# VH-VL binders against q9hkc1, part 2

Target 1, 141 residues: q9hkc1
Amino acid sequence: MDSDDNRTLSYEVVDHESDIGVIVYGKTYEELFSNAVYAMADLIVDVSRLKENRKMHEVITGKTPEDIMVNLLSRVLFYLDTYYILYYRITSKYSDGELDAYFYGSEIPEGIEYRNVIKAVTYSDLAVKPEEGYAKIIFDL

## First folded at step 1 (VH-VL)

Design v2 (framework fv_rilvegostomig_arm2)
Fold by ESMFold2-Fast, scan of step 1:
Structure v2 (fold): chain C 141 residues (1-141), chain A 124 residues (1-124), chain B 110 residues (1-110)
Amino acid sequence: as target 1 above (141 residues)
Amino acid sequence: QVQLVESGGGVVQPGRSLRLSCAASGFTFSSYAMHWVRQAPGKGLEWVAVISYDGSNKYYADSVKGRFTISRDNSKNTLYLQMNSLRAEDTAVYYCAKDLRYWDSSGYKYMDVWGQGTTVTVSS
Amino acid sequence: QSVLTQPPSASGTPGQRVTISCSGSSSNIGSNTVNWYQQLPGTAPKLLIYSNNQRPSGVPDRFSGSQSGTSASLAISGLQSEDEADYFCAAWDDSLSGAVLGGGTQLTVL
């Protein structure tokens, strides 16, 4: 489902019984990380209903781009679950195993409909390949 | 629904070339790896080649390396197999198949939707 | 050359449980998941089992898969006449950088 309702120009959705996945497109690490954050957020709620009223800065670290992707998206889920703030846009610089990122997002409005409840970001079939123009991420529902 | 339709098969003499096509519909073709698999008359299935979603990675069975070239045109939702230096042992029904790229940790593992096949006969 | 080894034939009667074995090596079944394909006479193959033991939508629960070490098995419970077909196991092979298949097992329902 959602082949035409939950798609943006920056990602494709693949729905599988108990899991959901996205392919995001970009030519740099920064583009792929940014597009992954947006894609996950848009799977959780209709991002077009949100207005940016929260910002923060954080450095995400990892040994591989795949580790950084999991850590980045897990950090977004942490803020949603803990503070009811969904960050759906980042600007960032990737260098030496560090993603220096500014996060922009919104408090979740009371009464907003959740499209999906994402429990975790997985390493299953995870790929971050700017030289090939894509990243692929699978989420546990 | 997902459909794959092969074409381009025929009867050719040894040493000649053929180009097979596979027209895809009902899914986002540009998001999936695609395979060619063949079956000689009365024999089992033999995997031939795979191409990544964007065409950047290609893998071939040892039996066809250097002779066959897999390619795709995502703007036309079409997969191709260029077969050069054909041999009698290449006689088979050739199937086009879609991979399930998103769901496999090693990639290129599943042939979840298959076409009906196109027949290639290499004979003098 | 088929890289994975299957028995060339198997048979059973309606209602019986039959199993089809598939043997490989550490570079294929030992490192990657196994798929099973069903080919009815005169038709294209159909994906029957993926990821060792998962069924696509529309495949009856009579079909199940298992994997242990470098071997895999397909089990068909409550055998029916429409199950007469060729069955092929397949896996990715890391050393060959390609998919490999078994030679196929022709199942006859007597």
Scores: ipSAE 0.000, ipTM 0.504, lowest interface PAE 15.9, mean pLDDT 85

Design v7 (framework fv_rilvegostomig_arm2)
Fold by ESMFold2-Fast, scan of step 1:
Structure v7 (fold): chain C 141 residues (1-141), chain A 124 residues (1-124), chain B 110 residues (1-110)
Amino acid sequence: as target 1 above (141 residues)
Amino acid sequence: QVQLVESGGGVVQPGRSLRLSCAASGFTFSSYGMHWVRQAPGKGLEWVAVIWYDGSNKYYADSVKGRFTISRDNSKNTLYLQMNSLRAEDTAVYYCAKSYEDILTGYFYGMDVWGQGTTVTVSS
Amino acid sequence: QSVLTQPPSASGTPGQRVTISCSGSSSNIGRNTVNWYQQLPGTAPKLLIYSNNQRPSGVPDRFSGSQSGTSASLAISGLQSEDEADYFCAAWDDSLSAYVLGGGTQLTVL
């Protein structure tokens, strides 16, 4: 699995009043997790305006792939809200209810436009299905 | 045309200092991370340091931490390596190199443009 | 001395396929993409492969890369005399916060 290939895949946006959703594509758990992080970040700001200057390592745990997806994306929101750092790319390995991940991102530059303010990741209609080539995630605005 | 030109190499005694420069042209210097890489005579390549596009982050090889300082002046399109407390083992050709980065994420993929190098000889 | 391990030498004859191995660990090749550099005698290095298996513009398709687990490989098909050079693998190492290179493989075209 090559993380560079995952970052080139497009995602689809589903917009509904107080909610916004994405459909991301990938053939592995790692690809779907990677593409979901990028999609959420790109909904928050124009990621093309960022340069990576922050890196961290964390193991994300959960009982199901859906739990890991919620925990992963919630961790990204935590760092944005707490430290003003947006992680928009990960490299990872999925094994036995653990996602061992390196996060790459940047401090939010002064004067950058926010596209959306995402309040939380939801379990509403959540799907993580590498066998079907997609994941679907809905966010609270 | 994209080009990097190193200068400032020479012969110095152990314990002394030397500053290398790398002049960049043909690309938007302020948009890319920059590296120093060295090669001892007859040996392989050893990565020395990187500085991010805006100077906000720097990383060093353990062999040079505390002795070398990487810096840049984006207004002059110039990269620097300040080398203090020089040792015989620092004898090498020093190359500057441009980060090859992902357009969307800024992620580092390697080094796509290299200068021709400048020789540093540390001898008594 | 080098963090990534390569054989010090390799050889082949014109038209042959030659493979150069590169071994690392979970903190470098196991987590990050691999680059390969070619250094012709007396010249600066040139980026040959990035992102494990991608070629920059101008690199012939005879050169290919692969990665599996904590190891990577460079393959040169249809070997030519001008391929005689030193080849280096490299990857970012998360534990060291440093870009690490192999010791290099000197390829001789017999």
Scores: ipSAE 0.000, ipTM 0.542, lowest interface PAE 14.3, mean pLDDT 86

Design v8 (framework fv_rilvegostomig_arm2)
Fold by ESMFold2-Fast, scan of step 1:
Structure v8 (fold): chain C 141 residues (1-141), chain A 124 residues (1-124), chain B 110 residues (1-110)
Amino acid sequence: as target 1 above (141 residues)
Amino acid sequence: QVQLVESGGGVVQPGRSLRLSCAASGFTFSSYAMHWVRQAPGKGLEWVAVISYDGSNKYYADSVKGRFTISRDNSKNTLYLQMNSLRAEDTAVYYCARDKTTVTYRYTYGMDVWGQGTTVTVSS
Amino acid sequence: QSVLTQPPSASGTPGQRVTISCSGSSSNIGSNTVNWYQQLPGTAPKLLIYSNNQRPSGVPDRFSGSQSGTSASLAISGLQSEDEADYFCAAWDDSLSGAVLGGGTQLTVL
């Protein structure tokens, strides 16, 4: 969720040997997907130093919620690596097999320091469990 | 594997300075906000300070504002607390602790990893 | 002087249910989640409950938390001798821009 009227929005970092991961919280698929995008972006750069000046719309497809999570986060990495645009906020609607998403983000400012260079989203320990209130994602550095 | 180890405590006279260190291992230090918490002999816990993952945001308890400075060196996986103008009431065991989350509006998800503490005694 | 108010002591016998209260204000417990810490004699504190009612891995389900308005409670069911410890509540305070803790409750298992 984007604006929670100054309530707590948060994720946990999980160390996995040579990788890095996050645990994000939410009660819906939409919340978990949105919180995962933000968490990954914030692991890459300090998102608070960015101003939204880019937006787009895309439908993310997958056979399982886990596939949609991998495809969603991989799409974010694609735009960063190809166009130097980091999307760090989404609003979306989940229906079986599809995530209809609006992406908000910015061009990466020159001279910004990368906290982590995330190469890929992995299926290692991947979980997307709104019924249990969490998602867990491990990234390849 | 996840561990925090404090050092730098000792006995000092009022008005002097000490610098505490906290060495982190077994996790990606640069991704976590870090806290200092103290405990006076026979008393409860008192929160001292927090620093964001990148060092850009810092918050302090009113009792230490203007005297203590929290800092970190992510290249060395080390957290610091510079304590100036020490007073008798600063006598305590000082713990470093990791915030459970890296991104929060309020640092409210709890301190999930703690060191064993280092003792600071301010006496003449 | 602590910002959050806890009773200084609590006691029970093995098998009983004990509740420890924590009272705050609108700027802390009324606006932010509550964490609970357990401190065994001579040891560093341990996170016992976070986000009002969540347990870290390894914390038994006989420990539970709740929050209502500007107050929170820690409940310990099936009290055991190893639960004898100090318990602290904590929350972020928006007005102070910092974390605040209760004075601690010393739990004695008789």
Scores: ipSAE 0.006, ipTM 0.519, lowest interface PAE 13.1, mean pLDDT 85

Design v9 (framework fv_rilvegostomig_arm2)
Fold by ESMFold2-Fast, scan of step 1:
Structure v9 (fold): chain C 141 residues (1-141), chain A 123 residues (1-123), chain B 110 residues (1-110)
Amino acid sequence: as target 1 above (141 residues)
Amino acid sequence: QVQLVESGGGVVQPGRSLRLSCAASGFTFSSYAMHWVRQAPGKGLEWVAVISYDGSNKYYADSVKGRFTISRDNSKNTLYLQMNSLRAEDTAVYYCARGGLWFGELDYGMDVWGQGTTVTVSS
Amino acid sequence: QSVLTQPPSASGTPGQRVTISCSGSSSNIGSNTVNWYQQLPGTAPKLLIYSNNQRPSGVPDRFSGSQSGTSASLAISGLQSEDEADYFCAAWDDSLSGAVLGGGTQLTVL
């Protein structure tokens, strides 16, 4: 595992009886939001099997970084559940109250194995702390 | 604080090789895609190559594919461009530029540029 | 040959509005965002506009960008003498799997 890859895109799975969670690492809000999108996507399917063929732009708003995280990941789940498009990578600009983001992803290939069915993003133990180098997110299965 | 400094340019004969370096400081180099862009004397800008934050993805302009190799050493905060089989048409000022977070698309532009290093290919 | 098409020159007088066009195709401007770069004589380029119409910190609000279909425009309102520079549009091109730039527009302030 490359050290630079481990520092930016690595995540840890926190497995709970009623849910599943991730801890992602990053030094900025943008890094944490982007790593959370990747981690959630990778919990749903093996992202390494996907080829990018979808792109979109959206501004995610929220009163707190935690609100923005919930809204961001919920938006990704919306596109998956509604259109069968999984956005697993974003680039973004964070300012207080707004995350301007480009989303990159793909249609879900026929025959792909789903690792988990994530129903919702929760506020349970939610943390977005770039100053401490991590974010923690819990999902309902 | 944020700075890019190119080096390694010079005068070389056609068919030879040259390696350019770009030293980054003042930001987390390992988190950003990096680009090379060149400008021939009196001409416009021409995009050359991009490398993702971790070096796993690389893209090249058609004019340099098979001859140039982009690489990076994140432990040294340094970007490289290995230029082989140089042609007179490769004569240009070569700029390194910071791309977006992780990957090489231009959604947020190339927001930090070096001063450039001059490559002259002549006999 | 540049992949994106810009007029080679543009001119205006102080206080006027100048617009610089950039024409592409469905694989570049039609599918991806446009950046604009300003290059003063003898200097490295500077990012002026990103994401079609967004300004980096420090860029005056008299610079604005727009995009429609396969074309983009840079508008400079209240033209000033220090705006005399070369201007380049840029976008990612899906068919080429790389970035493409326009040939540049030399703006003269008369």
Scores: ipSAE 0.085, ipTM 0.717, lowest interface PAE 6.0, mean pLDDT 89

